# VH-VL binders against q9vxy4, part 7

Target 1, 180 residues: q9vxy4
Amino acid sequence: MTNLRKELEKCKHPNSRKTKALGKKARRQNNKHKVRLGHAIKSNITGEKLSWFLGQIDEGRTEPLRPQELEDLIELYFTRFDEELEQINLKQSIGKHRANQHAARKDVITMTLEKERNEFRTGGLELMNLCDPLKLKMLRDWDGSALSVQHLKLDLVSYNMLQRLKEQSKKKETSEQMET

## First folded at step 4 (VH-VL; framework fv_ersodetug)

Design s50
Fold by ESMFold2-Fast, scan of step 4:
Structure s50 (fold): chain C 180 residues (1-180), chain A 123 residues (1-123), chain B 112 residues (1-112)
Amino acid sequence: as target 1 above (180 residues)
Amino acid sequence: EVQLVETGGGVVQPGRSLRLSCAASGFTFSSYGMHWVRQAPGKGLEWYAVISYDGSNKYYADSVKGRFTISRDNSKNTLYLQMNSLRAEDTAVYYCAKDLYDSSGYYYGMDVWGQGTTVTVSS
Amino acid sequence: DVVMTQSPLSLSVTLGQPASISCRSSQSLVWSDGNTYLNWFQQRPGQSPRRLLYKVSNRDSGVPDRFSGSGSGTDFTLKISRVEADDVGVYYCMQGTHWPYTFGQGTKLEIK
C-alpha cells in the first residue's frame, strides 16, 4: 500500500478537514493517472497495429514490400474484427431481447473501421512505410514493446501514396527495359 | 416444470442418416437459443451446434459442419438435428440443452438438459 | 478452438473433506463486455449433466453453498468445501466466451 492510502484509512471521519484534503490529493493523482493511461492506451494501440503487420511478413524476408502487397495487407487489417463481429452477432441473436447487449462494442468496432478507412483514403493511416527497406528494418529491430513505439518514426500511409509508389516502380521498370 | 425430451436415436449403418428431435415444455421455447451436445461411451461432453431463438443464426463444431443441420420449429416447441453421412465416431448419447437467459443477460451456457437419446453407428 | 484442460482427471476424497478441481483455458475467457463465461457442470452416474456455476463463481438455483468457483483469465478452480456422498460423479468446466463452446476432459470424483 502507498502512504496516501494508509493516511486515508487512518481518518476516522469522512468529512474531516484532513480527510477532505487527502481526498482532493487522491483525485488529482487519479486524474494524472488517467492522462498517463490515455497515453499508454494510444501506444498500445499503435504497438498492436505494428505487431499485426510484422506478424504478416515472413520472418526470413528482408525485401521491402511492394506497394500492392502493403495495400493488400492494409485491406486485410480492416478485416481483423470479422471473427469478433461474427461472434457478437451470434451472441446477440442467441436469446430473444429488444436491446442489443453487445451494441457498444459493435459500435466501437464500426467507428474504428470507418475512421481507419477514411484515414487511409485521405491523409494516411498512421503506420510505417514498409515499402522502404529502412522502415522494414526498423520495424524488425523493434522489441515489440508499447513503451518503445515512440522511438519508431511513423509514416502516414495513404491509398494515393501507394498508387504513386506503383507508378514510380512502373516507370523505373519501363526505363530499364527500354535502355536494354 | 422446464423439460426437454430427446427422441429419434437408434442403430444405423455408416453413411446413413438419422433425425433427432427435442420436445420442450415449461418455458417460452421461442425466447431461447438451443444446443446439441454429445457424449461418446465412456468419454466427456462435446458441444456440436447452436441455433438462435428464431432460427436465423446457427453455428457448428468443425467435426460435423456440412454433415449435421440444426433447426427448430417454434410453433411446435421442437428442436431438430438432421445427421447425414454418419460415421462410427458419431456414436454417442445426444443431449439437447437450453441456453440461459436472465434479467442481466445471457450466460452462454446450458442451464437445462434433456435426458439424452442414444445413437449407435455400426456395421 | 479453445482447449480446456482439467486436473486432476480423477480424485478420491474422504467424506467431509474438501476437494479442488483445476481448469485451464488455452486463451483468455474474458469477453469484450468484461464478463468471463466459464461454467461448471456435474454429471452423476447415469444422469444428465447439471450446471453448478456460471460466470466463474455464480451458483445456479438449488446448488449448495459448499460449491464455489474462482479464477480469472485462463486459470479457474472449482472447490467443494465438504464432500458428501451425492457429489460422486464427473465434473466438467466449459467455456462460452468463444465459438465453438468447449468442455474440459472431466474430473471423476470418488469417495474413498
Scores: ipSAE 0.157, ipTM 0.599, lowest interface PAE 4.5, mean pLDDT 85

Design s51
Fold by ESMFold2-Fast, scan of step 4:
Structure s51 (fold): chain C 180 residues (1-180), chain A 123 residues (1-123), chain B 112 residues (1-112)
Amino acid sequence: as target 1 above (180 residues)
Amino acid sequence: EVQLVETGGGVVQPGRSLRLSCAASGFTFSSYGMHWVRQAPGKGLEWYAVISYDGSNKYYADSVKGRFTISRDNSKNTLYLQMNSLRAEDTAVYYCAKDLYDSSGYYYGMDVWGQGTTVTVSS
Amino acid sequence: DVVMTQSPLSLSVTLGQPASISCRSSQSLKYSDGNTYLNWFQQRPGQSPRRLLYKVSNRDSGVPDRFSGSGSGTDFTLKISRVEADDVGVYYCMQGTHWPYTFGQGTKLEIK
């Protein structure tokens, strides 16, 4: 990347064939670099998310989560920044009229939580359906590395999906209770 | 003249409770966050509690969390510290202190301190 | 919690000589707003603490210009250019960047 940048700096004529070719190569390399950085960042974020959920599940538990249990964990996940937000709010509340108009970290947290809550309410949060015993086993077998996240089969878990699973569980229980 | 005056200290037995007060004058008390800081005999300063300008946000040092409660009454220009389950290691001079903000920003440092009130926890 | 470490813990200085006190933090004290909330306090015998400096190097009103502060990140220094008799006391650094606020152990300044 450093070599390509140096070559681009040496080109004096923006419309020359060599300059245009280097420009296209630089854009492709920049786009590839941004895509690779995006994949790494996404894998790190997803890995942290999966690690958080795994950390909330009792060690040695192999039974899949009930839909209500997973819903409760997702709601708890939305509170993971509560202590940090309290500390930031306290800093912003030391005076009646704040001296600065924003706290960068608070804004990032607020935007993150709004995005995640919206995803859960609509298409689903990207994680794993831990109500599936195979998915729980896959998460337990994961080495915790962001590099290995690409080998996990992720699911979109939405509020509506979990409500449907609850209904299916109740119907199955009712059917089993009717057996003599 | 900006000043803070602490009262309520005294000698108290372990396990008992005590309430400290800090009376503020010379500034708009309701506009500033307030702190409690203590100093054990012959020891250094230890911060342990803060309350926001309106009382909506509070934070405590782990050593006093669950035992001490900070509160304020802006209509009386008074800061309070409720101290429960007192221990010998709570023996100290207790200072109230004001945080600062102005048009230039927040300072996150205590610019005005009271004279202190002595709390002695002994049998 | 951020640990604040002062050195020396005590020093004896001849009147008119300089004195320097170091303060180190276990974490960077630069806040997200770009400011460093490192304060220095003086406590004279039998008196309440008095703030000398805020945001590393800014003097509070009434503080003599012989007191100066410097440093960044995790390493800070309080300097008294010419010690006077009234400077006897204990000096504390304090960070306001992270919750809880934390103080150094204190440095006792004595005249010899």
Scores: ipSAE 0.321, ipTM 0.732, lowest interface PAE 2.8, mean pLDDT 87

Design s52
Fold by ESMFold2-Fast, scan of step 4:
Parts: sequence; C-alpha cells; structure tokens
Structure s52 (fold): chain C 180 residues (1-180), chain A 123 residues (1-123), chain B 112 residues (1-112)
Amino acid sequence: as target 1 above (180 residues)
Amino acid sequence: EVQLVETGGGVVQPGRSLRLSCAASGFTFSSYGMHWVRQAPGKGLEWYAVISYDGSNKYYADSVKGRFTISRDNSKNTLYLQMNSLRAEDTAVYYCAKDLYDSSGYYYGMDVWGQGTTVTVSS
Amino acid sequence: DVVMTQSPLSLSVTLGQPASISCRSSQSLVYSDGNTYLNWFQQRPGQSPRRLLYKVSNRDSGVPDRFSGSGSGTDFTLKISRVEADDVGVYYCMQGTYWPYTFGQGTKLEIK
C-alpha cells in the first residue's frame, strides 16, 4: 500500500521513469476498483471506497493520518475516474457526429463526483476518520468484504471537520511548546 | 473513391526530423478522426497517434510522446506527422488511416488506409 | 496497455479448406456502451492493411462472406470457410475499446 499522491508530488521530471512508474501505479489501482463499480449495492460501493483508501496507506503504517493527509487522499479519490473520463471524452470527440454513445456512463460519473464533492463540502463524505488511530486499526482489521462493511462504524468526514482538526493540532503543538 | 496518399518518407540520420503528409480525397475529411500506424520491417502493426476531426484533441502512444506531433489542415484535406529526435527503432512504413462512423455511431477501427511511406533511420 | 495475443503465428492451408485464427485480449473488450470494438485486418504481401471485420462479426463493404468473426469478452476467432489463393497474407486483430489501440502480433496464412 502507498500514498500515491504524496509520491507523485515529489517527482520533479514528468518524463522520468520514476514519475511514469508512479503514474502507472495510480492508474492500475484505479482500474482495479473499476471492475467492482458495476455493483449498484451501497455496501459494495462503500466497501470499494474503503478498499481504495486502505490501498493508499503504507502496509506497515500504524500511526493515524494527519488531517492534511486525509484531505489530500480525499482530493485524490475525486480523481479516480480521470482516466476513464479521458477515454470517454476522446471517443466522443474523434468524429463530428453527435452520437449518444458513452453519454450514460459519463453522466453517471459526473453526477457521482458532483454528489461526493458536495457531501465533502457540506455534511461530510461517508468514510472513516483515519486521523483516529482506532479507526485506522479497524480498517486494517477489515477483511475487505462488502458483507462485513456493516460491522465498521463509519464517520462523516467533511472539509470543515478536517480544518477543525488542523486547528486543534496546531493549538496542541503550541501548548506543548509553551511548556518549554 | 476514398483515398489516402502518404508522402515525406526517406532516409535520415539519427536525431534528425521528418514531416510526413497524408492527402485525403473522396470523403469529407473534416468529419473524421485520423490515425498514424507504423510497421517495422518484417514486424507487425503498431498504432501511434490519433487526432480528432477538428484537431482539438490528440493522443499518442507512450513510445513517441514528446517526439512526434500529429496535426491536420482541414482546408487542405491533409494530415501531418512531425517526427523529431528520430531513432533507429523508428524505422518503419508509416500509414495514415481514417476511422469509420455513420448515423448509428462510431466503430473505433480504421476502415481506410493509405499506401504507406517508408522512413529509414540509419548511420 | 491492452495486450492482444494471436494463435497460431502461422498456418498452412490447402486450397478450399477452412482456416481459423484465435485472438485473446488481456482484459475484456466490452465498452461501457455494451459494444465490443474488436477489428480484424488482412495484409497481403506488399500491400496496405485492409479491414475485414469490425465490432467482432460485422463485415466491411466488399469483404466476402467466407470471412466471419465470433467471440466475446477476451476470446475471439476469425474464420475463413473456404480458403482461396488471394487469402495469402498476414491477419491482425485489433482492439479499439481502449486508448491506445493495440494489435495482435499477426498470423501468417500460406497455401500448401
């Protein structure tokens, strides 16, 4: 498991083998999740979401995520359909005729992303608060099955919640520093 | 008669550039996406680049990305491939090809091909 | 990229006998619109490729009905019911479902 966004951001050369390999790894992870996106069952969707996030965290990591790290992963999650959308857009643009091919899938993706971004910006995206060490342990102990998703206690993770956690972290650090 | 004619091939030294042209006739060129496909001596077909009907969207195989540029001039019914930093492994016959579509939709396969133009990168 | 694998790589057929060529893809070629964008091409010696079939089984204009295509998902077959002398050449499958388009390595058809 790896934080692909963090690794990709550290790459300085777009044409380097390292940058290209990390990009391919991110695309392969997104493609693995696509095979399960045919499910219309909410438990499967939630399970795929949790599997995606677990896949982005180093296998040996037991420390909780920092709020900025979780925010970065959520933003990366919103890019999971980028490759599929590029494929659809290229196919739709190849000729002059306005065929309705691919429109249904593109619409589903667009509506899904709009809904998720709105949830994150308002009441919260249904996820687990991975800034909590107990929540990270629960996710690691999960068998990856949609059937056992019901045994996980989910949280609503919002942009504002993460900003509050950042401020709380800063205040705690300032207080510890003042103890000299 | 639907026809595609490639020109611009030749013998060129490594590191140099060539520009290939593909002249289209017998169909409404500005309505169709166009492709470049190559074939190395004694080997199979390999797809490299596509351009949308209006030139606004392009896509390349990773092996040529950054070195080759596809473009088109719809007023001249002509497709182009600008090849920079040529390597020995770029030696091939280069074909242009058009995609098929009709009122039912797109078929995402090349229905008409040119005769090809030979590019040899040596010494 | 999607890998396309053909078998056999070469075959020799007596005139008038059938021929069959297999093509397998590394992942399903069914697109989100329900269509399978698998194409077959013929290249005669010294000539440009010519498309024979598109969307698995549909013949291009001018292609004889002795050529037929079948298959689904990842496994496809090109059949020639009665081989003629003019059928000598290399046959390629190609997927148009995903970018980049990818070809099989080719199958050489020869007459005994």
Scores: ipSAE 0.348, ipTM 0.716, lowest interface PAE 2.6, mean pLDDT 85

Design s53
Fold by ESMFold2-Fast, scan of step 4:
Structure s53 (fold): chain C 180 residues (1-180), chain A 123 residues (1-123), chain B 112 residues (1-112)
Amino acid sequence: as target 1 above (180 residues)
Amino acid sequence: EVQLVETGGGVVQPGRSLRLSCAASGFTFSSYGMHWVRQAPGKGLEWYAVISYDGSNKYYADSVKGRFTISRDNSKNTLYLQMNSLRAEDTAVYYCAKDLYDSSGYYYGMDVWGQGTTVTVSS
Amino acid sequence: DVVMTQSPLSLSVTLGQPASISCRSSQSLVYSDGNTYLNWFQQRPGQSPRRLLYKVSNRDSGVPDRFSGSGSGTDFTLKISRVEADDVGVYYCMQGTRWPYTFGQGTKLEIK
């Protein structure tokens, strides 16, 4: 147990100055715990996301993804809950009366997908630009641990960013073809 | 009072088709999901198919996908199983069963079963 | 698919003695609502299956209290406190947590 927890257990009177002072410390400690927990949750979510993308790329592949390939992979990522949603929808539809707890999980999934699609279509989805060979190597060298996520240089990958990379690829192809 | 009665079983040749029916009484048929479960001679129970209360959703075990079709007619309180391209290994007693939900909408599984109808696939 | 494994496959019990059947699932049967959709069925020779228990430990109407269920996660047990002659048959566990619904292979109960 913590020292603060032990002190709180020794308080006999709810309105004592000591009880009120320890209550304030407990609230501050609880707030600090919530902040730290939030950071850990974000790292775990990001780690799971990166692991998903890594799992979709052949282990023997050394060349970077083409922008269209990365776009296709991101669209595939948005279907990762399809099997779970099918299970939920089937359970909700079997009987005439819907189970409310199925709705809660479905709502969480729906809100998550809406947020991610909006991020991709605007400022960028937080992951790595796998069209960059250095970024692909960095992802492959990652140990898969959420603790190590903070050591990865993440990128905001947006739909518009990928369209620009496609244009850059076309210009490079045109230039190389003209030079041959 | 709550009762399910299967009919349509019989002896059929391999490669043929057969349709099973399950007549429901004693409950509001149109409010419940329905299942088909089979049991080969001397073997255990095997689930195959479910249909939602209104027929809009269906799910099948991989072993029968593409060969068996579950359907229902709520106006007749009747469940159907269309079995195509029958094989010797489809020989079994076929049971229909009612799914259960409570007032909060939770699913409990198959609470009421029919007496079964025997399908024998032989040459 | 969730694989359900029962043990033993058969057991012989003296009348009035207890019997215990185990059921293990290949993955947790706890649904997102916190409920565990594990059912137990009895099939007497030549008869249709009859559900004994649902959500691990809840008895269906007409089921004697000598039948009880316990367990959590992936390990479950059906107990008969005092076996009677009418208990002869095959017992199946079944999960309703994930589609497709899957049954254990069955446990045959015989009287000595």
Scores: ipSAE 0.224, ipTM 0.655, lowest interface PAE 4.5, mean pLDDT 86

Design s54
Fold by ESMFold2-Fast, scan of step 4:
Structure s54 (fold): chain C 180 residues (1-180), chain A 123 residues (1-123), chain B 112 residues (1-112)
Amino acid sequence: as target 1 above (180 residues)
Amino acid sequence: EVQLVETGGGVVQPGRSLRLSCAASGFTFSSYGMHWVRQAPGKGLEWYAVISYDGSNKYYADSVKGRFTISRDNSKNTLYLQMNSLRAEDTAVYYCAKDLYDSSGYYYGMDVWGQGTTVTVSS
Amino acid sequence: DVVMTQSPLSLSVTLGQPASISCRSSQSLVYSDGNTYLNWFQQRPGQSPRRLLYKVSNRDSGVPDRFSGSGSGTDFTLKISRVEADDVGVYYCMQGTHYPYTFGQGTKLEIK
C-alpha cells in the first residue's frame, strides 16, 4: 500500500491512464480498509458486550437463563453508564451556568443507549439467546477474543421474544405440575 | 463579606442522628455547588459530599453513602447534612465549603470554607 | 478513588529558606476539557483550611507570590520561595478532576 500511495503522490497528470488506474486501486484499497475497520470495530463492541453478560453469570452455572433473568440482565446492561453520566451531570451543575464541556461524551452515551433500547424494543438487540443451553455453552466456550466473535452464532434478543419465552416456560411448568 | 457558618455539632451516642447546618452570606448561594469536608482529631482532610447549585444532583464518598444526606434550602441560604447511624469514626470537625465558577468556567475546588462544627460520637 | 500522596509528611525550615512539597496522584488529573484540577490548601493551627492555588499554578486572591505551584499529569509541587513565621501549618493537595474529590494526607511545615 505504501508503494501505491507513493506512486499516486508523484503523478503530475491527473487525467492520465496511469493516474486514473492508481486512483481506482487506491479507492478499492480504501474501501476494503474501511470495511475491514468497520468489521473490527463491530467485533470489539460485540466482544465487550458478550464479555459483560458472561461476567454477570455465575461461572459454575450450566443451566440456561430463565427469560426473566435475561431480561433483568439486559435492563442492568442499560445502566452500565449510570455512574459516568451522574458524574458528568454533577460537574455540569456545580454552577448556575450552562456548560457544554461534556456534551460530546454525554451525547455519545445517550445515543448509544437510545439505539440499544430501541433495538431491544423492536427487532432485537444483537446478543446470544442465553435461554438456550446450546447458546450458553457456546458463550462459555468462547475464548473472550474479539477475533473469535465471528465464530459465534449471534441472535436478535427482543423484549417481545422474551415475553413469548416466558409464556412458553410458564405453560410448560403448569402442564408438568398438573401431570404429577 | 463572604461567610459560611456551621452549626449543629455536639456529643452524641453511636447509632444516633445529628443534623448540621451551614448558613451562607455575602454571595448568591443559589448559584454555587456546596461541599462537606471533615477532619478527624489530628488527622487530614476528607471530602465526602457535594450538592449542585439547585439541589438536583448529589454525590457521596463511599464511607458515608446511605448514612448521610446532603440537602439545601436556597430560600434560606442554608446547606444541611443529615447524619444517621453515627459511628465513632464519624468524630470530626465538619466544614462546609463553596465551589467556584465564573465567566472563565469551573474550578472544581473549594474557594471559601466555614469555621467548622465539632461532632463527637462517644458512648 | 484517586489516591493523593504527599512527601515529605513533615519538614522543618529555617526562616527565609525555601520549602518544597510534592504531591503525586494515582491517575492523571487532566480532565476531558484539558484542564488540571489540582488545588493546594493551607491550614494554620486551630484555623479552617484556606485555598492557596487552583488549577496547579494559579494563586487565589491575597496569596503572596512566594507561593508557587507546578507540575502536570500525576506529579505536582508546591514551593515557598522564602518561608515566613506565618507559614507554619499543614499543607494539602486536592484533586477535583474525579469524584470523589480526594486530599493528600498533608505535610506539616515547622520553623527551626
Scores: ipSAE 0.360, ipTM 0.757, lowest interface PAE 2.3, mean pLDDT 87

Design s55
Fold by ESMFold2-Fast, scan of step 4:
Structure s55 (fold): chain C 180 residues (1-180), chain A 123 residues (1-123), chain B 112 residues (1-112)
Amino acid sequence: as target 1 above (180 residues)
Amino acid sequence: EVQLVETGGGVVQPGRSLRLSCAASGFTFSSYGMHWVRQAPGKGLEWYAVISYDGSNKYYADSVKGRFTISRDNSKNTLYLQMNSLRAEDTAVYYCAKDLYDSSGYYYGMDVWGQGTTVTVSS
Amino acid sequence: DVVMTQSPLSLSVTLGQPASISCRSSQSLVYSDGNTYLNWFQQRPGQSPRRLLYKVSNRDSGVPDRFSGSGSGTDFTLKISRVEADDVGVYYCMQGTHFPYTFGQGTKLEIK
């Protein structure tokens, strides 16, 4: 047990000044803990996302992704729940009694995908621009721990950003000299 | 009395097809999901297919996916398994089984089983 | 797939003595609705499987109270408080939380 928990157990009277002081300290520590927990949850989510993308790239690859390749990976990322959704739909449909019941997990997945697709189509998904060789190296050098996610410099990757990069690549290809 | 009776088993050569039937009685067949489970000689139970109460959704274990087709006819209270491209490892007793639900929800467990029908794949 | 591992693979008990069978899953069997869909089955020699327990600890109709189930998450136990001659057979745990449904490899119960 913590010192605070031990001290609170010794307080017999809720209205004592000592009990009130410990209660106030406990509330402040609890609020700080909740804030820290929120940051940890966010780091875990981001770490899982980054690990997913890293797992899709050949271990030996050092070349940055082409914009179309990154777009394809992001679209693939949006299908990561397809198998789980299929199983939820099957489980809901297996018996007539379940056919009209809500699936809380399906709702969470649907909201998550809607949020992510909207982010990608607007301001950008928070991940790393893997079209940049420095960013790919940084991601590969990452230890995979949620604790170290804060040390990574994330980027907002949007659909429009990738379209601009594709257009820049096409312009460069068109202007390149070709010898017959 | 709730009963499931499997038929259609037999001896068949590798690469050929066989169709199993499971006749249900004593319950509202059209309200329940139905399963196929097999047991190889001297081995344990292996679940491999399920079909929803109305036949609109199906799921298969990887070992039979693409080779076996589960279907049902609610007007006849009958479950079917079409087995194609049979292999020696498909030799087993094949059981059909019914899932359970009540007012508190679906249990995702098989409360009633048939007596089984034997399929032997041998050259 | 979820791997279900039973221990022991075989058990020999004297009549009237207790028996205990363990079942472990490779991942949590708690479904998103908060329920744990772990089932226990008995198969007597030459007979079809019979369900004993569902959702860890609930007895199916006609199952004597000698049979009890416990556990949570990934670790589960089937207990027979006083073994009777009719208890001879193979016992299987089975999870219905994840598709495909998977069975343990079975535990054979014999009388000494």
Scores: ipSAE 0.365, ipTM 0.721, lowest interface PAE 2.4, mean pLDDT 86

Design s56
Fold by ESMFold2-Fast, scan of step 4:
Structure s56 (fold): chain C 180 residues (1-180), chain A 123 residues (1-123), chain B 112 residues (1-112)
Amino acid sequence: as target 1 above (180 residues)
Amino acid sequence: EVQLVETGGGVVQPGRSLRLSCAASGFTFSSYGMHWVRQAPGKGLEWYAVISYDGSNKYYADSVKGRFTISRDNSKNTLYLQMNSLRAEDTAVYYCAKDLYDSSGYYYGMDVWGQGTTVTVSS
Amino acid sequence: DVVMTQSPLSLSVTLGQPASISCRSSQSLVYSDGNTYLDWFQQRPGQSPRRLLYKVSNRDSGVPDRFSGSGSGTDFTLKISRVEADDVGVYYCMQGTHWPYTFGQGTKLEIK
């Protein structure tokens, strides 16, 4: 790292074979650093998300969530910025002429919610399938630290996945209805 | 010169209604948000309602939500406050105030205030 | 709601001497745009409030340079470099960062 940087700084001919090879190595090291930073940021965001969901579940509950309950919690999660958005909208609407100064945070929130809603609608929102009793236990046993997020087995929870779980529940109910 | 003049105050019994008016002059009323602020006798200032420049958006303090209605008539350069179900705690001087507009956009704050109108809820 | 706390509640100053009033907010007043929406108002006996400063340190038109504001985050100060007889009254800080707008309880300035 330090040696690579020093060596690159001493190269004065960008088109030389030696300079290009050293530059490629520096770019690889830089890319590795960016990847590690990205993982840390993602772990913090994921930890916040998991903490939010855990906070919404009764402390005494050991029974896994029904698919509809998890769907309802995900929809509730999408409303977590409602109070802040209301305050921003009030500020932006007060006067006829306004600078775009209040738009930055609103844009970040809007883009975040659009991204999350799209993920849920398509490939799945990254969290844990709390309809699985093992996953609920893992979440409860988690120490709440972003550092420990990497040890959790995350799932992609999508709208379609939850619909499939509902269908499985209906088939089980039908079977029980016929037999017991 | 920018001026705001409140009228409509008086003495009323608890449970009654009162309507306050604020007449604006010296600025383009329809471009600015407007506020109502009150001050109980010997007490500090308390903000309680705002209305956007076109009347499409409103916000109230919890103490008056459901009882007070802020409105405006831009053709008459007048701000209104309809006060229903009045309580002894509503006794105060009521000020209307203009939000500030600056060259960098809209600034959220109250740069010009009226002289106030007194509302006394007793008996 | 954001709670605004002023100190002292009352201040007696000799003419020509400086005066200082503090204002603390229960949460940060820095808005997402980087601005701090803390204003200061003066209310002379029997008169309507008048704004002195906006966004911490900016003077409204007609406000003497004797009045200055400073602070950041949750701690703010209004200073009068040389108090004059006309400065008698109650001073209020107000936050406009969060809805609803909230005022401090007021500081009464009197001449000794």
Scores: ipSAE 0.058, ipTM 0.566, lowest interface PAE 5.9, mean pLDDT 84

Design s57
Fold by ESMFold2-Fast, scan of step 4:
Structure s57 (fold): chain C 180 residues (1-180), chain A 123 residues (1-123), chain B 112 residues (1-112)
Amino acid sequence: as target 1 above (180 residues)
Amino acid sequence: EVQLVETGGGVVQPGRSLRLSCAASGFTFSSYGMHWVRQAPGKGLEWYAVISYDGSNKYYADSVKGRFTISRDNSKNTLYLQMNSLRAEDTAVYYCAKDLYDSSGYYYGMDVWGQGTTVTVSS
Amino acid sequence: DVVMTQSPLSLSVTLGQPASISCRSSQSLVYSDGNTYLNWFQQRPGQSPRRLLYKVSNRDSGVPDRFSGSGSGTDFTLKISRVEADDVGVYYCMQGDHWPYTFGQGTKLEIK
């Protein structure tokens, strides 16, 4: 089988059945490629996100995070671009009439942070509930590869979910105090 | 004529403070980012601080972060450096320098430098 | 930080002969906009630094064509085609890609 692009280059008749069939095959392969590329990009983003959170947790820690600790880490995660934004703002600010260098990268960062903050405040950020000891163990056992992200059971971690877990933790602490 | 003139250097004891000034003339000071660069006796050039054209953004080298503060007064065409908690290793000639941009874009390099002012930190 | 390394640290040249100074960066200086913000400075004894070249090879106003710059990525060269007495001094490369701006350690040019 020849390369699809090479086959399309050989077809000089746009309305021939052969050209139309290759065009349909190219569109189908292009759509499949876009879907696969989308999955790969998502896995890479998720893998980087999980690696960031794992890097913030002491290697010797086996107990699950408290809900407040996870909330604090998520807020810290939202500051991960602060240094890069500072660098971009400085480069854009060296001259009064030329503030458009790096605009595309700054826009991507801004859109990313807006999307992530919205997800956290609504349906949940795609992450792992590190307040669950099984989830923390699963994250520690992960090899750090984007290819292995599919083997992790992800959760939607929302602000409201963490508030509910805080209330559950308070009730448990109160019960334990009463039992002593 | 484009010119930068530094003043405020002198001899001070460790732990003390100094304030340097850089007076600009011959260009639209408020349109350009400004830098402070130092040179210890017999040593090379070391960049340590920048301030944006409007003063809204600043960046420092780690060696001076938290001790030095860069500022500017565009109405007076003057750049400042407030140096606190001075150490012997801060002994150097201190230069102010202008960054450059034009219709072709930014160059990210200092095209005009002052004559320098000497700071000596000794006990 | 981006580390800039110059070689040689000192160079002694006979008048009228060429001189070459090397500058290497710890990472590529091809910026995200496709430009390379590599600058060269000259400091004559007792004087302030003067910029000779910007964006690798572009001469500042008033800089003689004896001075030329070349290179890409991480390896850069300043060349003086015919050294004159006024060329005595220390030469520095500097990257303007990333904050903090960083200089090479300097190369001292002397006449024999």
Scores: ipSAE 0.245, ipTM 0.670, lowest interface PAE 3.3, mean pLDDT 87

